VHH binders against Radical S-adenosyl methionine domain-containing protein 1, mitochondrial (RSAD1). Designs and how they scored, part 1

Scores and structures below are computed, not measured.

Target 1, 237 residues: Radical S-adenosyl methionine domain-containing protein 1, mitochondrial (RSAD1), of Bos taurus (Bovine) (a5d7b1r34to270)
Amino acid sequence: APGSQRAALYVHWPYCEKRCSYCNFNKYIPRGVDEAALRRCLVIEAQTLLRLSGVRRVESVFFGGGTPSLASPHTVAAVLEAVAQAAHLPADSEVTLEANPTSASGSRLAAFGAAGVNRLSIGLQSLDDTELQLLGRTHSARDALQTLAEAQRLFPGRVSVDLMLGLPAQQVGPWLRQLQGLLRCCDDHVSLYQLSLERGTTLFTQVQQGALPAPDPELAAEMYQEGRAVLREAGFR
Below, numbering starts at 1 at the first letter of every chain, in headers, positions and changes, except where a header shows other numbers; antibody chains aren't numbered by Kabat.
F, E and O stand for the ipSAE by ESMFold2-Fast, ESMFold2 and OpenDDE, each averaged over both directions (binder to target, target to binder). V2 = 0.75 x the mean of E and O + 0.25 x the DockQ between their complexes.
[cut] stands for letters that were removed.
The coordinates of atoms that the task and the answers printed are left out; those that the model quotes come from them. Centres of patches stay.

## First folded at step 6 (VHH; from M02 with Y32H Y35F V57I D62S)

Design P5
Fold by ESMFold2, look of step 6:
Structure P5 (fold): chain B 237 residues (1-237), chain A 121 residues (1-121)
Amino acid sequence: as target 1 above (237 residues)
Amino acid sequence: DVQLVESGGGLVQAGGSLRLSCAASGFTFSDHYMFWGRQAPGKGREWVSGISSSGSIILYASSVKGRFTISRDNAKNTLYLQMNNLKPEDTALYYCAKVTYDSSGYRFDYWGQGTQVTVSS
């Protein structure tokens, strides 16, 4: 069937370094990942999907999913080459990679740049260490800030972050101050998203069993509205 | 027999969300690339998102990028489309499609009957 001649391509990296307490979208962290085999599969699937779709121009590529910064830069380069061979990939296309603060050293970030990445999305989630622990993140707030600073130096004007709202026991005031502090360190985009309690996650179980208070939907809505206002005042989306 | 059964459509206000499902049977779902398509009144059928057999490679038409999310659960033989920030122009019959291959190449082989999505202003 006819479809778009122009499209965005998303590459879902299937593995995390550690499963997050709130996310149920990725596979278990396997012992002994064979990256060369995975690279070959990603290349074949990209070429095949593009051929099936009839897409002529890929306007953007996004490497996301688990922890894409665990992939070798060679894998990223191979996928981008496969896309460019199967369709037109303009030199000014946005090529974004999601990075985990603990797996995104400066030398690795630079190598991703050499592979063709020109924007970073830093999986920050929170600048509060207690919240990071609740979310099962493997980094501290300090690690996140260090990675953000290095990313901004390497990709000036091209670093986005995400911040989660609606966590158990979270309050509007402290969260807004966290957001405001983050804006001093961001130069492209901040994503706000509400925690969704997904069945089968550690966090869902803790809330359902009463080990943590249930998130308040009205509070989360207030946080989102106030957070959007803060972003608008600072000139963000 | 190959069957694709869509569900999850309905009437929603602009800015709202819906989650579509496509239950697949009669073939090895995990071996096939899948697409979501739509057909607006008086228009031809078109795809809006596609996903590789493993789920690792995904395409979005420019009109739905950032608003729609395709996914699959190969253990449940189910394809999904999460639609956020819906707009009146998203009003259409939504259906999933199975892709197959033969001696002449790859092609769309089977289409479901669809689920209606109506977005009011």
Scores: ipSAE 0.705, ipTM 0.898, lowest interface PAE 0.7, mean pLDDT 82
Fold by OpenDDE, look of step 8:
Structure P5 (fold): chain B 237 residues (1-237), chain A 121 residues (1-121)
Amino acid sequence: as target 1 above (237 residues)
Amino acid sequence: DVQLVESGGGLVQAGGSLRLSCAASGFTFSDHYMFWGRQAPGKGREWVSGISSSGSIILYASSVKGRFTISRDNAKNTLYLQMNNLKPEDTALYYCAKVTYDSSGYRFDYWGQGTQVTVSS
């Protein structure tokens, strides 16, 4: 069947270093992952889909899923090379990699750049250590800011940051201050994500058992609205 | 016999959402790449999204990037297409397609009968 000549490619990395307390996705904590085997599979699948579809031009590649920054830069490079072999991958194509602060040293980030990544999406989630712990994140606010600084140095103007809202016991005022603080050191894009309590997650159980208060949807809505206003005022999309 | 049965189509206003399903039978679903395609009035059939057997690689046509999400549940032998921010130009009969591999390589060998999606302005 005929298809679009232009396409976007998504590459799913199935592994996380640790499960987030709120994540209900089927993620694997790697124990002795054969990355070479995974790399081979990703390469084959990417080329297969591209060739079958008849895509001539790949406009964007997105490495997402669990923690793509756990992948070796070599794996990322191999996938991108495979894409380039199967279709035209222009230099101005957006190649984004999701990265967690704990897995994203300056040298590693640089290596991803050398591999062909030209945009980073930093899974910061929060600049509050208590919130980060609540979310099951392994990085600190300090780690996050350090990663952000390195990312911005290496990928100027091409670093997005994810920030969560609507956490248990989270308040609008402190959250807005957190956002404002983030904006002072962010110069590209900030994505706001409302926490969703999913059955089967640690966070869901904690809330259900009364160990944590239930998120307030009204406060979350307020955070989102005010947050968007702050972003707009600061010139962010 | 291979069967692909689409569902979830309907009439929706611009900006609305639909979720399509494709129920597969008659083959080992988990071993096959799958695609969603569509045919608009007066136009030819075109693919809009593809997914590898493992789900690790996903392809989107540029026209649907950021709006459509393809997924699969191999345990249920079902392919999904979440369509958000629908536009009138998305109006079409939507098909799911099976990919096979033989001596000639990869190719589409089966298409469902389709489910109609109509987006009003």
Scores: ipSAE 0.864, ipTM 0.960, lowest interface PAE 0.3, mean pLDDT 93

## First folded at step 11 (VHH; from T1 with K98R)

Design U1
Fold by ESMFold2, fold request of step 14:
Structure U1 (fold): chain B 237 residues (1-237), chain A 121 residues (1-121)
Amino acid sequence: as target 1 above (237 residues)
Amino acid sequence: DVQLVESGGGLVQAGGSLRLSCAASGFTFSDHYMFWGRQAPGKGREWVSGISSSGLITLYASSVKGRFTISRDNAKNTLYLQMNNLKPEDTALYYCARVTSDSSGYRFDYWGQGTQVTVSS
């Protein structure tokens, strides 16, 4: 039976720079990561999955998962070459890479561009340094904004950012001001993501123990509704 | 004795969400690529999403991109399909399929009986 002629492919990089306090990824960059072995695995798995599917055209490739900007640009190029050999990868396909500010220097961003990336997703998550520390992020708000500006110079009109809502102790007003400040340096897309407290994470334990207030679902819903309104007023989707 | 058992289907309004599960038994689940396929009334079978054995590569038909998410829990031998923003054209019998390899390469060799998803307007 014929399948889809067109598809989107996702590459899930398995390692984070550091375990985030809110997610259940139990891997981080240990010393001695064998990237060449991982590159070979990603190449063969992408080709095999595409062959099995019978897909003829790949319309988008997304490099995500842990911290894909930790991958060498050579790994990204190898995967994209493998996709192009297994199916048609048009020159106008969206090739997105998620990046974090600490691993997304201008020279690395340019190298990802040379490898075939044409769209960035920058993992800001917050513009409040206390919230970033709570989330276990390794960058400051200032570093994040600087990286965003550099990314927009290199990938004009093709940089997306994310902002988390529903963090402990967040309130609608201050959070909306974060969002509004972000829009001064965003030219494409902003993703709003609600925190999910997962058992076994640092944040879950801190909330359970009373060290942090529990996130309020009604407040998170209000943040999302108000945030979408701010985005629409500013001309975002 | 390979078995694939789908669940989580049902009747849902357009715009709604469902989460499908495929419970696997009788084989080493983590060694196998897996697909979700579907068959709409009066139409042929088609795949909608696939996932590599490691879970590091996933693939989505363009018709479901951005709406469906495939995942696997190798510790629980379970494949999932999160289906959001469902449309009437997503109405179909959804089944999971196992991939195996032999001297000739990779192929599909086992399918579940499926779970019905019906999306009303």
Scores: ipSAE 0.771, ipTM 0.927, lowest interface PAE 0.5, mean pLDDT 84
Fold by ESMFold2, fold request of step 14:
Structure U1 (fold): chain B 237 residues (1-237), chain A 121 residues (1-121)
Amino acid sequence: as target 1 above (237 residues)
Amino acid sequence: DVQLVESGGGLVQAGGSLRLSCAASGFTFSDHYMFWGRQAPGKGREWVSGISSSGLITLYASSVKGRFTISRDNAKNTLYLQMNNLKPEDTALYYCARVTSDSSGYRFDYWGQGTQVTVSS
């Protein structure tokens, strides 16, 4: 029956802090963003989809896409209110926001908590500054670790991170040491993502032009296998 | 004349992946919310995922969350459903559905013929 439907809702924030060297999505960098107009659009679209679907219960809301921590906490609150008006949103539902270290200060993270966020996904991606530069990130490994620590203080047991593998010139040993170091300070979930070279990105162009070596797929497979073993030994997933 | 043409179905082993496409013509695709639905043999239709006209909001039934991803390319007038980690219970005829609006609100008004997805053990 339509009234028994349970669902997950995703909000895809369209802007990034900086256009990432490896991503062809979410290509905008904020300059004079009309967030009030975007907020109204998100509210209307969420309510309309929920009403059309006949969903009675929303079990999770995920704020992702570009850099959703660039959104005003007021926008997050408005969307969650719209969801609660269109369907049942349980108090213990997972409300996740993706963030990156350069736009996720402790005071902003606390404000997102007040707006209804109860889980964070931190776009860490690497603890090596050279790798972060290659990925087009504007934060250092030190910034990332500081943000992770503050996020864990504010959202204990509810902070996920990611680590990328298969980057140009990456090696298994040093990468595994990054992962093991990360596990000493992670309190929830760690995601391992293999780099995908997308046409139209800076990173793809650099590899195509020979400025960077092509990622080695056999090395990436070894990294994934060994990384999964480390995660299992530590009790993750 | 409004047309919605699904493709990309087929036979796949459990745990596998398929990508469905829905080619739209005869209307301004970017103005419409869209859903993917399915119908298993002997069962009624059910929706599995929906997407707003802008693509900024997506919705997933709990049975497919984390496995299916809806997307759209408004420049190509095409709706997609990426289906990963397929299970035998995902076996169904999959169809895309258009939403329209009038003075009384939003409603479904058109759907395609569908594309068959069969997931073997």
Scores: ipSAE 0.771, ipTM 0.925, lowest interface PAE 0.5, mean pLDDT 84
Fold by OpenDDE, fold request of step 14:
Structure U1 (fold): chain B 237 residues (1-237), chain A 121 residues (1-121)
Amino acid sequence: as target 1 above (237 residues)
Amino acid sequence: DVQLVESGGGLVQAGGSLRLSCAASGFTFSDHYMFWGRQAPGKGREWVSGISSSGLITLYASSVKGRFTISRDNAKNTLYLQMNNLKPEDTALYYCARVTSDSSGYRFDYWGQGTQVTVSS
C-alpha cells in the first residue's frame, strides 16, 4: 500500500489497577485476565498493521493507555519481537513504556529494559498525597519519588514524568512549588497535563454535587504558563 | 452495501485542529482494520494512520506522528482522526479505508469519497 515507509506504533494496554477518578476510559483489571490471549492479540495486530502498510522502519513504539507497567515484561518483549519481525526496528528507535509507581519495582523496570524498553514515562501526576487521593491514585508521593529514582538509575537521561494541573482547589503557588521540587529530582522531560472533567467519572460527580470545587480554568491557564516558564528556565524541553 | 462517509474537513490556519469522522455502514465494522489516507494535489494516495480491529494497536506515518490521533468507536461504527498542529503540507483529500482479508491476505477494498482538508499558511 502506498504510504510512508517510516512509522510510529502505539500499543494500548487496556487495563488499570484502579480507575482514576477523572478517567472514563480505562478498565479495571479483573481477576483471571488472560494475558496470554491479550499478548497474542497485540502481536497479531501489530504485525498485521505493519505488513499491510508496507512500513519498512519503525522509529518509535509507545506502550501506553491504562497501566502498561502491569503487563508482564514477556508481553512487552513479544510485541517488540513481533514488530522487529515485520519491520526494521533500529536500536536507536525510541521504545517508551508508561509506568505507574505502584507497579514499577526496580526488578520489574529492569526487566522491561531487558525486553527492549529504552525510555520510561512515569505517571506521577502529583507529589501531593491529598491530590493523589483526589485523583484516585494508589501510590504516595514517597512512592513516586522512589520510583523516579529507580527509573533514573536504570534508564539514565530517558525518564519523563507526568504532572497534572488544574485540580479542584489547587492553587498556583503551591503547585509551582511542587513543580520546582520535582525538577530537583528530574533530569529529562516533564509533561504538564491539565485536568479535564469528564461525565461519568467520580470526580465529575463530586464537583457536580458540590463536594469539590469546580476547577478554575483561569488558574489552570496560569499554572500552565508559569509552569512552562519554570521548565524553560530550568532547561527542560 | 458497504459505505464509508467522511466528514469534518474544512479550511484551517496552520497550527489549527480538525477532527475527522468516518461513518461506516453495510458491514461489521468491528471486524475490520481501518485506515485514514490522503491525497494531496499532484500526489498519489498515501496512508497516514491505521488502527486494528480492537483499537489496541495504532500506526502512524512519521509525517503525522505526535500530531494526529486515530481512534474508533465500534459501537457507533465510526472512525476518527484528530488532527492537531496542522501544516500546509497536510492539505489533502482525506479518505477512510476499510481493510479486508481473504486467502490472498490483507488489502484495502473500500474507500470513502473523502473530505477536503485545507491548511493555509
Scores: ipSAE 0.868, ipTM 0.964, lowest interface PAE 0.4, mean pLDDT 93
Fold by ESMFold2, look of step 12:
Parts: structure tokens; C-alpha cells; sequence
Structure U1 (fold): chain B 237 residues (1-237), chain A 121 residues (1-121)
């Protein structure tokens, strides 16, 4: 169907390393992933959608879903080559990959850059090791800071991160110190978001059973307000 | 025997949200790529979003990127369009469209009657 000549393309990587304690979305941690077959599927599907749409120009490509940094850089390159064959993919198009510190070593980040990625979205959540363990993350704060430093070196001005607030037992002062420390390692965007306790998750059960204190929503609101002020003072959006 | 039935349209104020559904029957839904398209009054049809049969690839027209999210539930034979931060220019009849394949490739072959979305300023 004739229509828009410009589009954004999203690639959903279907696998995670492990399920997070706070997330209730179905994610698959399969045994024996056949990445070559998945790569062929992604290539065919991207080209088919683009050709059907009549798109002439792809303005952005986003690799998201589970843990896209677990994909080989070859898979990312193959998809981007397929996009460029089906439509124009300008050199200044935003090509974003979501990464976590566990699977995003400096050499892997460089390989993703060589494959065509030019922006990273780092799933940090916290710079406190106790909070990371609570959230079921597999990386340490040190791992996260190392990944951010490598990401900034390889992708200057093109690294986005997230920081979670409203975790059990969190307080404004210590959390603001996390945020301020993060600003030394981030040069583009910081997302602040509040933990939501979902029924059926490990974290919900721990709060329900009294192993963890309930999050305080008024404290979370204060953290958000103060965090936004810190970001604005530092020149972040 | 093929049916595509859209629902979820309505009147909303600018900045509001709607979720459209497209119920599919009479074919193997999971084998088909699907698109959402729209037609504004006095204008031609345009696609706004597409999704592969597996759901692993999605495509968005630049005018809706970041505001609209296409998804599918192959177990329920249903296609969805979550529309956030709606603008008056999003006012249109929204329809889902099926893609089929033959020896010559992929093509659109069926679409529903649509559901009206009206966004007031």
C-alpha cells in the first residue's frame, strides 16, 4: 500500500539471559538457540515488511526486546544490511541497541559499532549492588560503570541509561548520590522510573511475606522530583 | 470465510490514548504479516504500522513513531494497536490488513471495514 516514505524499524530479540525478579512479561531462556536460523528469519521479515510498505527511507532501527546484546554482532549487521538493501538507511539514522552490563563487554560494544550500531540504551536500573541483587540483575555496580565508560568512549553523545527508584528501603540522599555518580558516565539521556510491584513476581512475594519493606510511593515521588532537578541542573533533558 | 473485525475506536481529546483490536478468523493468523492502515477524510489510504508473522519485526510510519505500538497475540488471533499521545491529525478510519504470499511474493489481499478514531483539540 502506498503511504509513508519514512519509517522506524524495531527488532525484538526474543531471548533473555534470565528472568528479572520484578518483571512479569514472558521472556524465553531457551536451551540450544539456533541463532543462524533466527538471523535468517529476522532478515527475511525485515525486508518483507519494508518492501510491502513501500518505505524509501528508514530513519531509525531499534534492537530491543529481551537482551539484544546477547545477539551476535553478525546478526545485527545482517539485519542492517537487509534494511539497507530494501530501503535507504542513511549514515545518520539512529541505530540503537539495548544492552546490559553482563553481555556488553568493551570488545562486544566495539563489534556492535562495527556492525552499524551508533546508539546504546543501557539497562542499568541501579548503581547499588544490594539493589541489583534484589532486582535479580546479574551485574555489579562496577560492571555497570565499566560498561558505561566503554560505551561513552565508543559512542560519544549517544548513550542512554535508566535508573530505578522506589525500591524497598531506598532513601532520597543515597539515591541522589547514585544519580550524580551516573552523570559522570552518561552523556545523552537518563530515564528515571518507579518500581511497580507486579503480582506473581519474586519481589512482590518478598514484600508480601515481610522479607522486604513495602515501597513508599510518597518517597518515590520525592525522589523523582529531586532527581529531575539534578538532571536539569546538569543539562540533561 | 476470512474475517478481520476492528474495534476500540472512539472520540478522545488530544493527548489521550486508545487501544485498537483486530479479531481475525477463517485463516491461520500466525502465518501472516499484518498492517494497520488509516484513511483520513478527503485523503488517501496510508499504512501506519506493520508486524511480521512472528512478531519479531515491527515497522512504524515516521508520523506515529514513539506514539503507536503494534502487537499481536497469535494464540488469540488478534492484532493490536496501542495509540498514545493522540493528535488531531490522527483522526481517521483505522483498518487492519492481511498480507498473503504466493509464488511471486507477498501482497495485501484482505482488509477489514475499520473503526473510527476522532481526536478533538
Amino acid sequence: as target 1 above (237 residues)
Amino acid sequence: DVQLVESGGGLVQAGGSLRLSCAASGFTFSDHYMFWGRQAPGKGREWVSGISSSGLITLYASSVKGRFTISRDNAKNTLYLQMNNLKPEDTALYYCARVTSDSSGYRFDYWGQGTQVTVSS
Scores: ipSAE 0.760, ipTM 0.924, lowest interface PAE 0.5, mean pLDDT 84
Fold by OpenDDE, look of step 11:
Structure U1 (fold): chain B 237 residues (1-237), chain A 121 residues (1-121)
Amino acid sequence: as target 1 above (237 residues)
Amino acid sequence: DVQLVESGGGLVQAGGSLRLSCAASGFTFSDHYMFWGRQAPGKGREWVSGISSSGLITLYASSVKGRFTISRDNAKNTLYLQMNNLKPEDTALYYCARVTSDSSGYRFDYWGQGTQVTVSS
């Protein structure tokens, strides 16, 4: 069947170091992961889809899912090489990798760059250590800022940061201060994500049992609106 | 007897969302790459998204990038297409397609009947 000659490819890394308290996706905690086997699978599947579809140009490749930054740079390189063998992967194509601060040393980030990654999406989520703990993250606000600094050094102008809003007990004022603090050290893209409580997650259970207060949708809405205003004023989209 | 049955289509306003499903039967679903395609009035069939057997690799036409998400549940023998921020140009009959492999390589060999998606301005 005919189709678009231009396409975007998404590569899912199914493993995380730890499941986030709010995440309901099918992710695995690695126990003796055969990365070589996974690499082979990803390479074959990427090439197969591209060749079958008749895609001539890949405009973007996104490494996401669990924690793609846990993948070896060699695996990322192999997938990108496979893509380039099956279709044209121009230098101006966007190649993004999601990274968590806990798995994103400067040396690893540099290695991903050498592998062909040219954009990073940092899963910062919060600049408050209590909130990070609530979300089940293992990095601190300090770690996050350090990772951000390294990312910006290595990928200038091509770093995206994720910030969550609407957490249990979270207030508009403190959250806006977090955002403003982030903007003092970030001049790249910032994405705001509202927390969604999902059944079956640890966070859902904690809220249901009364261990944590339910998120306030009105406060979340206010955060989003005020946050967007702050971003707009600062020149962000 | 291979069967692909699409559902979830309908009339939506621009900016709206739909979630399509494709129920597969008569074969080992988890062994096949799957695609969503569409056919707009007066146009030929075109693929919009593809997914590998494992689900680890997904492909999107540039026209739907960032708006559509393909997924699969191999336990339920079901393929999905989440369509967000729909546009009038997305109006088409949407169908799922199975990919088969043999000594000659990979090819499409089965298509569903399709589900109509209409996006009004």
Scores: ipSAE 0.869, ipTM 0.964, lowest interface PAE 0.4, mean pLDDT 93

Design U1
Fold by OpenDDE, fold request of step 14:
Structure U1 (fold): chain B 237 residues (1-237), chain A 121 residues (1-121)
Amino acid sequence: as target 1 above (237 residues)
Amino acid sequence: DVQLVESGGGLVQAGGSLRLSCAASGFTFSDHYMFWGRQAPGKGREWVSGISSSGLITLYASSVKGRFTISRDNAKNTLYLQMNNLKPEDTALYYCARVTSDSSGYRFDYWGQGTQVTVSS
């Protein structure tokens, strides 16, 4: 069947180091993962889709899902090589990898760069240690800032960060201070994500049982509006 | 018999969203790559998104990148297409398609009847 000659490819890494308290996606904690087998699968599937579709140019490749930064740089390289064998992957194509601070040492990030990654999306989520604990994250605010600094050193102008809002007991003032603090060290893109309580998650259960207060949708809305204003004022998209 | 049945189409305003479903039966759904295609008035069929058997790899035409999301539930034998920020140029009959493999390689071998998506200005 005819189709577009230009395309974007998404590569899903199905494993997380730890399940976040708010995440209801079918993600697994790696237990003796045969990464070589997974690598082979990803390579074959990427090439198959590209060849079948008749795509001639891949404009972007995105490594996302669980914790893509847990993948070996060799796996990432293999997938990108496979893509380049099946279609044209220009040097100016955007190749993004999602990374969590816990699994993103400077040396590892550098290796991803060497593998062909040219953009990072850092899932720091919060700069408050209590909030990070609430979210089930294993990194600290300090870890997040360290990762961000290394990422920016290695990928200047090509590091985006994810910040969550609308958490239980979260207040507008402190959250805005977090955002402002983040903007002092961020130089690319900041994504604001409002927490959505999903059935079947630890966080949902905790709120339902009264262990945590329910998120306040009005405060969340205020955070989002004020946050967007702060981003605009700071020159961010 | 192999069957693909699309649903979820309709009339929506520009900027709106729709979620299409493709119910598969008569074959082992999880063993097949799947695609969404569309045919606009006066144009030929074109693929817009593809997904591998495992669901680990997804492909998007540049025209729908960032707006459409393909997914699959192998337990339900269902393919999905979440369409956000719809545009008038997205107006088309949308089909799901099965990919099969033989000695000659991979090819499309079955298409659904399609579901109509109309995006008004």
Scores: ipSAE 0.870, ipTM 0.963, lowest interface PAE 0.4, mean pLDDT 93
Fold by OpenDDE, fold request of step 14:
Structure U1 (fold): chain B 237 residues (1-237), chain A 121 residues (1-121)
Amino acid sequence: as target 1 above (237 residues)
Amino acid sequence: DVQLVESGGGLVQAGGSLRLSCAASGFTFSDHYMFWGRQAPGKGREWVSGISSSGLITLYASSVKGRFTISRDNAKNTLYLQMNNLKPEDTALYYCARVTSDSSGYRFDYWGQGTQVTVSS
């Protein structure tokens, strides 16, 4: 079938270290995961899609989903090699991997680089330990900053950070200070994500039962607007 | 018999969003790779996005990268295409397509009737 000769590929890692309190996606906690079987599946499916579509050039590959940084660097390398066998994968193609601080040691990050990753997206979410606990994260703010430091060292100018806003009881002032803190140690990109309460999640239940206050949409909007202004002023996109 | 029925198309302004659905029946949906394609006026049919049977791998044409998201619900036998930041050049009849596999390899074997997407300037 006719189509574009240029394409982007997305690779979903279906496992998480821990289920986040706000996440309702179909993600699994790894228990006796057969990574070799998963690797084979990813390789076959990537090549099948590329060959079927007639894609000649892959401009970007994105490893996302649950916690891609839980994948072995060998698995990442195998997928990228499979892509390169099915289509042209230029050296200047963007190859991004999402990483959580808890699963992103310096040696592991370096191994991902050796495997072909050239950009990192760090799932930091917050620099407040109370907020991180609320979100069900297992890393601390300190862990996150250490991960960022290692990431920046290994991938200079190619590290983005995810920051969440609109959390229960979250205030504009403290949140902006978090953002300012990130800007002092980040030189690439900061992505702002507003929390969405989803039915069936732990966080939704806690809010419904009155254990946590409902997020304030007006405060969330203010955070987003002021956050974008701060990013622009600092030269971030 | 194999059936693919698209829905969700319509008229939207540039910068707007639409979510297309493709209802599949007559076959084991979860065993097949699926694609979205489109045909603009005066142009040939082209694929814009593909998804593996497991849903773990997705593919996007460069023209829709960062704007479109393909997904599937195998329990509902439904394929989706979330289209954001739509542009006039996205105006087309959008089809879902089934991929089959035999001794000769993989190929497209069924297309839906299509749903019209029109993006105004």
Scores: ipSAE 0.868, ipTM 0.963, lowest interface PAE 0.4, mean pLDDT 93
Fold by ESMFold2, look of step 11:
Structure U1 (fold): chain B 237 residues (1-237), chain A 121 residues (1-121)
Amino acid sequence: as target 1 above (237 residues)
Amino acid sequence: DVQLVESGGGLVQAGGSLRLSCAASGFTFSDHYMFWGRQAPGKGREWVSGISSSGLITLYASSVKGRFTISRDNAKNTLYLQMNNLKPEDTALYYCARVTSDSSGYRFDYWGQGTQVTVSS
């Protein structure tokens, strides 16, 4: 029964727009997704978990997982209302939603804002169209930049971005140029994620069969170190 | 015959990482919300993270936010806690706890024996 009075809550959206070539989740966009049932489940589970914990104050809520921007803004609002009923959710709490460029139109982003979201995390992965195709992403670099610009207009100072490193055939110099270009478009946080080859993914199979070179761990480490240096120089954490 | 068996504890230097597991048996794991709790020597018990039965909702005490990640594999009846950036104040016996629902509502009804985590400076 005894425990923390203050907590952070994470909501995992279970569906993706399309299965990524590097992701080992067995997910897809099911025909006839019953979002009303999922919304009820999320609401009940959030309230129950909070009540069991005895948490008085929720300091942050994070909508992540697959592609949370596929969720109806109504679902996001319902979950946030459930949190506020079970505990205090201050106006200055961080409410973050991860968004995919292809599913995050400006009108949808604005509706998420109206639902209570005040920070966005944009899953760019890359600003190189060849890398995006390799990763099985459904968006182009241009799409990603357009979404980022709209997100920054709607959530000034509250947009973070993810960039992937350690892809097959990737090189430090060109990748750092991507990062540097991204910093001109991002005003909060940049996350650097290293590719992990997961059994059962398209990328794992291609590397296993010799169609693509294996990622070089030493090169990935160099990219991470150099990327962190670039972020620090630009004032990012 | 409900059993919860924790593993993965040990001695680790500050800043290090550990991954704890909780193997569940004797009940339908996927029907239950689960928590990780901890108890430091001479102190009371406290929860640090919770997860809903579906795994879609997770909760973190403010003291472990951003450092600990709870997860579950309902097919393997196993609960996990990934602990990163460990600090000496994280030193404790870590245990998993089952939540059940009955006519009285939701409550904690079973705890494991725990696995010791010791974080040195």
Scores: ipSAE 0.772, ipTM 0.924, lowest interface PAE 0.5, mean pLDDT 84

